# VHH binders against o26223, part 295

Target 1, 191 residues: o26223
Amino acid sequence: MKLLWTSQHIKVTVHIDGKVSKMDVLEAIKTRRSIRKYQDREVPEELIDKILDAAMCGPSAVDERPWHFIVVRNREMLEKIPEVHPYGAMVKDAPVAIIVCCDSSLEKIPGFWVQDCSIASQNILLAAHSLGLGAVWTGVYPLEDRVEGIRRLFSIPEHVIPFSVIPLGYPAENPGTRDLFDPDRIHLEKW
Short names: E, the ipSAE of ESMFold2; O, the ipSAE of OpenDDE; V2, 0.75 times the mean of E and O plus 0.25 times the DockQ between their complexes.

## First folded at step 18 (VHH)

Design YB31 (framework vhh_7nfr_2; at its last look DockQ between E and O 0.74; V2 from the best seeds 0.00; counts 0 for: pae E 5.5 > 2)
Fold by OpenDDE, look of step 18:
Structure YB31 (fold): chain B 191 residues (1-191), chain A 124 residues (1-124)
Amino acid sequence: as target 1 above (191 residues)
Amino acid sequence: QVQLQESGGGLVQPGGSLRLSCAASGFTFFERWMSWVRQAPGEGREWVSSISWSGGWTEYADSVKGRFTIARDNVKNTLYLLMDSLKSDDTAVYYCAKHKYSAFPETQDEFDYWGQGTQVTVSS
């Protein structure tokens, strides 16, 4: 028997074993929200592996795949992240965070790494959501103060650029869904 | 324009206490790490203490550890340095400094703005 967690606009089907049913890609995209409150529950390593697999499946410029990922579960480190990231307060409440980084030595065309790491970050969010987890994208790059803060905190080499910090956990909030479709942003053939 | 203005310095006897203040303006204060740096006569600048944006993370030089307390009020845009058990060696001009990065400073170049300083003199 599947347990359904139903809010007004979001239906999440949870299996008896606590696993979330398969979510199609459009549903994942449309129903995903930033989650900043988490349950006091550990995230299984298997789910993190699936999320990281998804993170590496996005396209990159000339297939450069410059991304690296730091998986953070240490409580002390999770508590320090907010101190170097003023808008990362929720990280201290998460059981795990993923730091997306760019290895500049892997970059083939200058500047496209931002797009590559953005795609990877978004895939993390979507994958997390599809697996019944909540996550939020906290921006690091291009703010130098945050970049250097995260770099020093995790002893990241100079040629590697921290890009985003994404806390993850089982959600302890349900913000609902939003309709963000705006036809005024669509132009046919010309502006 | 970024402005930092120190106050609270003065003459005190050894063992005395002072509270320094730094009024900050011209930037989003609550997003920035802040530090106190001092310069004694004839000496170079010495890092004293640093504080994270929230105040949840503080660090101190060994020379002042256990005697000085760095604090901040993000509503008032003010940085503080509580100095207890003052010694003659604490005599210096004390500067408030804004961090360029969200990290403890490694070099003086990591401060992008400085106050004018306030004189602290510890003498019997």
Scores: ipSAE 0.727, ipTM 0.873, lowest interface PAE 0.7, mean pLDDT 92
Fold by ESMFold2, look of step 18:
Structure YB31 (fold): chain B 191 residues (1-191), chain A 124 residues (1-124)
Amino acid sequence: as target 1 above (191 residues)
Amino acid sequence: QVQLQESGGGLVQPGGSLRLSCAASGFTFFERWMSWVRQAPGEGREWVSSISWSGGWTEYADSVKGRFTIARDNVKNTLYLLMDSLKSDDTAVYYCAKHKYSAFPETQDEFDYWGQGTQVTVSS
């Protein structure tokens, strides 16, 4: 909705829009699938901003918030990621990828950064899904060769640890939902 | 056990060509970056070229760029170096090297296994 003003004419545009559907949080969690095929369609910056805002809402050990994010849109760089990450082939076809990193100088409790960055990574997946995007978490840490490969490719300093690479885009596949509930994994009071 | 066996070296005239091969075994070849490194008489080892696991990313030392081509066959577990327009200063023992990391190497200690080498001699 824009309101336009001119020296000779005042043009007022009033738009009455219906309600916008929102995805229930439990529905988002249950229906999110790893998406590895993407439309040839750019992802607007404002959607990436919303996704990263959601990523940073995650809890962290003693609120240390050790995460940093690299947003990658450059085609040459996206095409090189699979060469240091054999199971990241879909990244070259994504319009954008997010690299989740830990700055180890921000740790307040050593070693909990893995949980912290895992939470941020999962929030990226859920937020992307809720915005109509598809994404997949491709693992980097703890595989030393992948960690070093990504670090060098993106000039990441030694005290910063690349944790995951998450390509994302408008989905070009629909793998469907799954029923993964397993009551044998639930233990009451004790094992 | 990891084994790298180079072959294809020999004596050639300046401007000549050679194809080096490196047969690899004892590891999952198609998951690893590989390199060629050479050592001239009385010199330290000099990185020549690297290739990613898929072959989609290749790098060359400035001294060989445009003249050498690195390649791999992941079915036959073989690394190649195609050497054209050879010059006298290409004379060296050429080694096949396995990377420690999935990355372009920054130091010599980033190669965890080496072959025995194959001699290339360029002389008129």
Scores: ipSAE 0.183, ipTM 0.628, lowest interface PAE 5.5, mean pLDDT 88
ESMFold2 (binder alone), look of step 18: mean pLDDT 80; pTM 0.810

Design YB32 (framework vhh_7aqx_2; at its last look DockQ between E and O 0.51; V2 from the best seeds 0.00; counts 0 for: pae E 14.5 > 2, unsure alone 62.1 < 65)
Fold by ESMFold2, look of step 18:
Structure YB32 (fold): chain B 191 residues (1-191), chain A 124 residues (1-124)
Amino acid sequence: as target 1 above (191 residues)
Amino acid sequence: QVQLQESGGGLVQAGGSLRLSCTTSGFTFWEKWFSWFRQAPGEEREFVGAISYSGGWTDYADSVKGRFTISRDNAKNTFYLQMNSLKTEDTAVYYCAKHKYSAFPETQDEFDYWGQGTQVTVSS
């Protein structure tokens, strides 16, 4: 705290505390980890809004933007997801989950919706991380059993394809940072 | 070898109760969804109800809702149909069936294994 004195021998310095601390984008990408354990703590609606805004900022094939999102907070519904998605068991312990879907009627280039929804899903993970939350992408598509199960559970229309289920919450674990850089995966000029 | 075997059928007076069992083998029971069906003489098989692998989700045909309850015991590889307030219209051969997918079925071809059936006869 600095005090700024007046010209009369009393100086008082006032600082306005900045409330926003933004994580560098490269730091966010390098430190984000899949989080499967969550605190018993609600996630404010405002944070979900920010995450979904970020999800929709991703590029898409010819700007088709085929994504739709289902926000699930109802405890009974969250507990039912593992019934049709057994390998997403941590979803029942999350305060909220986001289901990323493709509306195939918005597709302009067949098949690129997978890349589009993958981009939206990754943006959800990064945005959650930057807001102090943990999340994990649990795969639904292309596993037909999981796709049909989630579709029926949430009354998703036939032309809409559930792609991923992303549980999120304040993290209750810290897996640490990994060094995954592998220069053998880099090819200059050709394979 | 996958097997489903119903038991517990018999003759009951209208208004009475029966409990059917379906004992299973040859697959990982606790990961599978199951349903009960029934078939009266001269009719097609009719959906009765379904249960998820944990038992946390169930569904029933309107004709039996409120009277029938499905449950399961994963330790015994068995699931059950408790039938209360039985009516003569409930007379049928009852079949247990394993779901092909982890989804609520829309047609009978979404079941890959069936039991041999157990007769339930409700007398007036």
Scores: ipSAE 0.005, ipTM 0.183, lowest interface PAE 14.5, mean pLDDT 85
Fold by OpenDDE, look of step 18:
Structure YB32 (fold): chain B 191 residues (1-191), chain A 124 residues (1-124)
Amino acid sequence: as target 1 above (191 residues)
Amino acid sequence: QVQLQESGGGLVQAGGSLRLSCTTSGFTFWEKWFSWFRQAPGEEREFVGAISYSGGWTDYADSVKGRFTISRDNAKNTFYLQMNSLKTEDTAVYYCAKHKYSAFPETQDEFDYWGQGTQVTVSS
């Protein structure tokens, strides 16, 4: 799999099964799937940097940018995450996970940090997909039991709120694409 | 409605064994951590042990380490306390508790639901 990154536009040429495809933004959005199986292959640091760069490019309320990211590669820690996250079983099989957090001290308007961290999380998923990686969003917030579990596991300070855990790796599954367009969810001018 | 109910308590001789059960309902069992506590007459309630939602992690009070084992059966919405090599000092009312968090407990307020307790009496 040859990944070509062109500096100017997130045009990533992903070689999937020997085919070189250019993935534009709409293609990335439409073809992205949750990936929960990963190859026994390391993810280069360069790709993680690109993903994190993308994660920080989203808008935030009044430009508060409250997000922090914990990059987890340690095998022992990856294996511990499932014990504090019931739906995080796949994390133990991933070569890396990103934990998206909110620093509440950076919040300017109460409550918008959820949107900010959601945008960051989604950008991580899209960027990963564009780069030929698979990822899945495992929700931590707003479930208190998961929040505190992740907090203690990673010694996250009280003013920082873990939001999501996103394992990443080269995909070992291909779930295909779905057409999720539903015209019944579109209302013109009024409900 | 969330319910936790202990069973299996009774009278046993020192050196004997007893298995307690905590049957639960009203929530998704496999997603939660659980603990056992005990309270002897005139004493404060004390932590006995805890188990993670998958059973991959357990922790025990020093007083019961090596003798007590916590396990769970997610298909039965039940977790257990196997007590071996029982001592007279193990005599207490035993309580099961549901965790608020996916972590080993630090304080008594980290539990949101409790059983009614079951009496364990160890005779000399």
Scores: ipSAE 0.750, ipTM 0.887, lowest interface PAE 0.6, mean pLDDT 92
ESMFold2 (binder alone), look of step 18: mean pLDDT 78; pTM 0.796

Design YB4 (framework vhh_7nfr_2; at its last look DockQ between E and O 0.87; V2 from the best seeds 0.00; counts 0 for: pae E 3.6 > 2)
Fold by OpenDDE, look of step 18:
Structure YB4 (fold): chain B 191 residues (1-191), chain A 124 residues (1-124)
Amino acid sequence: as target 1 above (191 residues)
Amino acid sequence: QVQLQESGGGLVQPGGSLRLSCAASGFTFWEKWMSWVRQAPGEGREWVSGISYSGGWTDYADSVKGRFTIARDNVKNTLYLLMDSLKSDDTAVYYCARHKYSALPETQDEFDYWGQGTQVTVSS
């Protein structure tokens, strides 16, 4: 898959009830929910390009950018993912999934790749939401059983570590919004 | 503590059938792939069959394909091996084994827990 879209500015447009609305970054963050049910509707390649562009815009340790992305649209492969990921049942119902991976050969400082790939994964979720899609983060790393399962399924080389599987699609559920603000978790100047 | 306990072994004639069971405890059973492994006298361990945690993936050694069926009941935390058309060469101790990975095993080191085994003897 070749990326067709490159832009410095992503216009956040969501389709809600057939209407196009603009979503700012704070709104995207606050209203994002894990979506595990999807419509029987294909996700345009253009949207995937935008999501992947966003995924690569996060910071990384010493700018190491260790991430790789596997875009999975093949129905057979999507259906196999749940068998190597016990909490990935929804993947079989998604029109597409992104597997976030780390190339360990790109690491400059050991261990920071987890943060880097986490940021990339979160950006995928936020971008998807802002574009009117639903997604969920299914953790692969650090559980070795899942890591090896995904590795073998997709023939991922040993120096590359699968980190997360993120199914995406037009949402077929609306979990609603939640307020997670907790002032007790905020400490001023000292604990 | 993780425990695997096999049962159902015995003496059968060639062409006969057996059903092995493995009772699992001490872990979330449905989150783990499982296999049957056997060891004949004087021989090394031989992988027999494997199953994904949901049962959607199964595979078999060539020596047992078409004759053996692996299954699991995740409500009962039990692994099964249905053995049909048994042959003398199927005589072995059969072990239930938990996978380290969510994949079919490539080596014997990819199992982290084993049962005590159950003896299967096929003889006329």
Scores: ipSAE 0.291, ipTM 0.672, lowest interface PAE 1.7, mean pLDDT 91
Fold by ESMFold2, look of step 18:
Structure YB4 (fold): chain B 191 residues (1-191), chain A 124 residues (1-124)
Amino acid sequence: as target 1 above (191 residues)
Amino acid sequence: QVQLQESGGGLVQPGGSLRLSCAASGFTFWEKWMSWVRQAPGEGREWVSGISYSGGWTDYADSVKGRFTIARDNVKNTLYLLMDSLKSDDTAVYYCARHKYSALPETQDEFDYWGQGTQVTVSS
């Protein structure tokens, strides 16, 4: 995707809770839920492209942008992920998964890649939600056994660190929205 | 403390069958990949077979493929090796080993705990 041009205003149709709706960024953040059940329905490449574009728009330490993404659609590979990543059991039922990785050779400030890849991962969740898809972030890093399991399954080089596996698809569940605001977590001027 | 205890070894004739068991304790068994590894007299250790968390992914050394079956029971915390069509070359001490990683091993150093072994002897 080239973003060298001024884009026109585009109406986006989103299907949430059985309703067709427009979604802005605050609505996306407040209504996004982890989705672990998916319809037997393909996700078009165009939507994956939009999601990955959004993933790469996040800030990173010193603009290091250490992220790489593996898009997995192959059924055999999706079915193997739970065998090396037990908390990713729903991945076998997803039409597609995105593996977010850090290329440590791109790191400019040691240790900030975790924040960088977390930002990219959250952007994937929000973009998917805004496009009418459901997704869930399943953690791989820092669990050494699962990091190495995913690395070997996908032939990921030793200097590249698999961070998260994000299955996504059209949702087959609707957990609704939550009200999580807690004023006791807000401190003015000092603790 | 992690404990792995093999049993079921013995003397069998060529072409015979034997079933090995490995009782596991002191760790969360279903979270770990497991393997069988053997050591023939005067030789180094040779990986035999490995199995994933659920048992949905198994693999075997070429020398035993089609003759041996690895299985696990995550309720009883037990690893098994069913050995059929045994040959004299299968004579070895068989060890139960726990994987460090959720992957088929690339080296022997990828096992963090070992049992004491059980002797299998295939002799005419």
Scores: ipSAE 0.330, ipTM 0.708, lowest interface PAE 3.6, mean pLDDT 90
ESMFold2 (binder alone), look of step 18: mean pLDDT 82; pTM 0.835

Design YB5 (framework vhh_7nfr_2; at its last look DockQ between E and O 0.94; V2 from the best seeds 0.00; counts 0 for: pae E 4.5 > 2)
Fold by OpenDDE, look of step 18:
Structure YB5 (fold): chain B 191 residues (1-191), chain A 124 residues (1-124)
Amino acid sequence: as target 1 above (191 residues)
Amino acid sequence: QVQLQESGGGLVQPGGSLRLSCAASGFTFWERWMSWVRQAPGEGREWVSGISYSGGWTDYADSVKGRFTIARDNVKNTLYLLMDSLKSDDTAVYYCAKHKYSALPETQDEFDYWGQGTQVTVSS
């Protein structure tokens, strides 16, 4: 898959009830929910390009950018993912999934790749949401059973570590919004 | 503590059938791939069959394809091996094995727990 879209500015447009609306970054963060049910509707390649662009915009340790992305649209492969990921049942219902991976050969400082790939994964979720899609983060690393399962399924080389599987699609559920603010978790100047 | 306990082995004639069971405890059973492995006298361990956590993925050694069926009940935390058309060459101790990975095993080291085994003897 070749990326067709390059833009310096992403206009966040969501379709809600057939209307296009803008979503700012705070709104995207606050209203994002894990979506595990999807419409029987294909996700345009343009949206995937935008999501992947966003995924690569996060910071990384010493700018190592260790991430790789596998875009999975093949129905057979999507259906196999749940068999190697016990909490990935929803993947079989998604029109597309992104597997976030780390190329360990790109690491400059050991261990920070987890943070880097986490940031990339979160950006995928936020970008998807801002574009009117639903997504969920299914953790692969650090569970060795899942890591090896995904590795073998997709013939991922040993120096590359699968980190997360993120199914995406137009949402077929609306979990609603939640307020997670907890002032007790905020400490001023000292614990 | 992880425990795997096999049962259902015995003496059968060629062409006969057996059903092996493996009772699992001490771990979340449905989150793990499982396999049956057998060892004949004087031989090494041979992988027989494997099953994904939900049972949606199964595979078999060529020697048992078409004759054996692996299954699991995740409510009962039990693994099964249905053995039909048994042959003398199927005589072995059969072990239930827990996978380290969510994939078919490539080596014996990819199992982290084993049962004590159950003896299957196929003889006329």
Scores: ipSAE 0.610, ipTM 0.828, lowest interface PAE 0.8, mean pLDDT 91
Fold by ESMFold2, look of step 18:
Structure YB5 (fold): chain B 191 residues (1-191), chain A 124 residues (1-124)
Amino acid sequence: as target 1 above (191 residues)
Amino acid sequence: QVQLQESGGGLVQPGGSLRLSCAASGFTFWERWMSWVRQAPGEGREWVSGISYSGGWTDYADSVKGRFTIARDNVKNTLYLLMDSLKSDDTAVYYCAKHKYSALPETQDEFDYWGQGTQVTVSS
């Protein structure tokens, strides 16, 4: 495998196990689907590093960058996540999950951390897709039961807020693409 | 509108067994952790056992570990407590309790709804 130079205006080319993968940004956005079934195949640490690098490239309010990431590969922990997150059943079958968190001590402007962590979460999904992986965003914040469940499970301190849990792996399903453009949602100059 | 209704209590001799049930309604049962809590005469409430939404994570107070089994049926919206090898110290009112959080409780404030209780009396 070799890594190629990347930027916001250049396609990422990744040679993984002898395969070449190139994906245009608009293609990645339009074709990404939530993937909840994964192959029994490990995700290399190097791909997780690339995904988290992409996550941290997102803009944040006044450059506060409040995000922290917990990478979970331990089977026992992955199997416990669904027990505190009822809609996270697929996490037990994923080779790895990323928990996106906000460290509230890093906020520079109150309340924008949700947007900041949402941007990081979406970048994780797109980067995973561009690397031939499938992922799904499972919501934690603002649901109090899940927030507290995840916090206690991973010993996350009170000033840190678990935002999302994102299981990922090589996909074992292909749900196809959707055409969701709706011009009635577009308003020119005013509502 | 949330209702928790316990049943299955009664009088039993030491060493005997009982099966408690709690019928739940008014909320999405399979999305919530549940517990059994008991209160002996003249004492405070004691957490007995808790169970995750699917039943894959259970825990017990040391006083009942190995003798009691918590279970749930998410199709029938029912929580169970199988009590075996009962002792006089198990005499109490047993309450079904709904968790606020998907976690083992640290305080009684972490239960938002309680049943009316069912009496268990162990004596001969």
Scores: ipSAE 0.278, ipTM 0.688, lowest interface PAE 4.5, mean pLDDT 90
ESMFold2 (binder alone), look of step 18: mean pLDDT 80; pTM 0.810

Design YB6 (framework vhh_7nfr_2; at its last look DockQ between E and O 0.87; V2 from the best seeds 0.00; counts 0 for: pae E 4.2 > 2)
Fold by ESMFold2, look of step 18:
Structure YB6 (fold): chain B 191 residues (1-191), chain A 124 residues (1-124)
Amino acid sequence: as target 1 above (191 residues)
Amino acid sequence: QVQLQESGGGLVQPGGSLRLSCAASGFTFWEKWMSWVRQAPGEGREWVSGISYSGGWIDYADSVKGRFTIARDNVKNTLYLLMDSLKSDDTAVYYCAKHKYSAFPETQDEFDYWGQGTQVTVSS
């Protein structure tokens, strides 16, 4: 993008190529790592919008799309999440967290919302990674103590189920990549 | 198997102090919120105080604020209630209770395990 100043603030954007440093999808999947250390740097709302757009692109059972997302930037609230989520200590250090929820009134096939929200959660992780951010999925559902703790902390209504808390930010660590392919897990035709 | 065992109760003069302990086993103590709940003779159970699993979030019933202190030791798997400035209204059986949820309770049904209780009697 190229911006020219003027006395009337007329901006000219030049698009010379359809490429915006695109990461191949297989590369994104293979190189994404859980990131639990973040720079003291805000995440622009524009990036959160792109991540949530990606989250909503996931398939869902009979297209039920049961997901809702709470974007948390308030420092006081981020610091309280670890008190209701025993493995969420890194959330207090994140500039932002996304809570993935299911609105059970949108279910068309009971119980498939777990798969639906899992897909949305993974898309958040991949989209964040492709945008230069790091994230980690911290589990809430199916642990009832965490589910109710998060629900009360964020005034989430009873028919809405908090599924996951995903802190994210610009990474302050690089755990490297792994080769996890195991051909012994592949079964042809039969177990 | 979840077990909660209270100790430290007894007979105390008004103005005295007691320290209650609750030994916990059969679950991952540091992952759970805990409370003290008391029941005076002829009355229902009254929530006294609650504490988050790390101790970073604590609350007290108005009736005991400033006199009682809740604490936990996640290495020893023990919940404590330090009771100062005791008065006759504090006479009750004191129960250690494990929270069902990671939240301060809204109802008595939000505890999934209870100890057997320890008697505290304040009389002159």
Scores: ipSAE 0.292, ipTM 0.691, lowest interface PAE 4.2, mean pLDDT 90
Fold by OpenDDE, look of step 18:
Structure YB6 (fold): chain B 191 residues (1-191), chain A 124 residues (1-124)
Amino acid sequence: as target 1 above (191 residues)
Amino acid sequence: QVQLQESGGGLVQPGGSLRLSCAASGFTFWEKWMSWVRQAPGEGREWVSGISYSGGWIDYADSVKGRFTIARDNVKNTLYLLMDSLKSDDTAVYYCAKHKYSAFPETQDEFDYWGQGTQVTVSS
């Protein structure tokens, strides 16, 4: 399924209690939480396209952009993911999941693909949140058992490495916001 | 250190039953797929049964389907194999094996740890 999304200026509109609110970047970052409970409501393809567009907007080492994305909506496949990911139980309850992968053939500098795919994954989370969706990052790489489990389940070729599984949906929980600022982690000029 | 210790083997008559146990330690047991593998005298290793970490996925070799039942207790860190309707061909050393991957094994190399095994002998 070739998602044809043209990069339009995404006005992030969050529908909270029937009200459309604009969420700026800092607000999205500060208020984002992992969401593991979802409504019985499908996510429109348009929103997934916007999320994937955001996922591809992050920087990558020497612009290698090694990422691929598997969009999973099939109920049977969503229900199988928890069997190969011990912390992926919530995936079966999501209307959709995105599997972030690295094509190693696109890698230009060894090892940076982890950073690239991390950035892509985080952008997925932020974009989802800004659009009024909930998501959670379930780590696949670097755990070999999960990597190979996901690989076999989705018939992913050997040169492609599954990195993360991110279920998405309209939130059915509100964990609240956290203040994670720690001044003790800030060092000025020297350690 | 990862340890797998099998028990419950013994001598039984054809048609008899045994219950094997595998005590696991040194790793997070509930996060890993587990299998039973057996080796008969003079033969290679044969995969018998496998189970996902949650028990949602189970599979058996054709030779034991309908007779053997794999189970696990993630609280007790124990893997089980219930063997019913035992046949002479079931005579083997039975090994508990930890999976490298969250999938059913395609090769013997997909196990990273093995127990010492327990002897099962089916004879009249």
Scores: ipSAE 0.804, ipTM 0.908, lowest interface PAE 0.6, mean pLDDT 92
ESMFold2 (binder alone), look of step 18: mean pLDDT 80; pTM 0.811

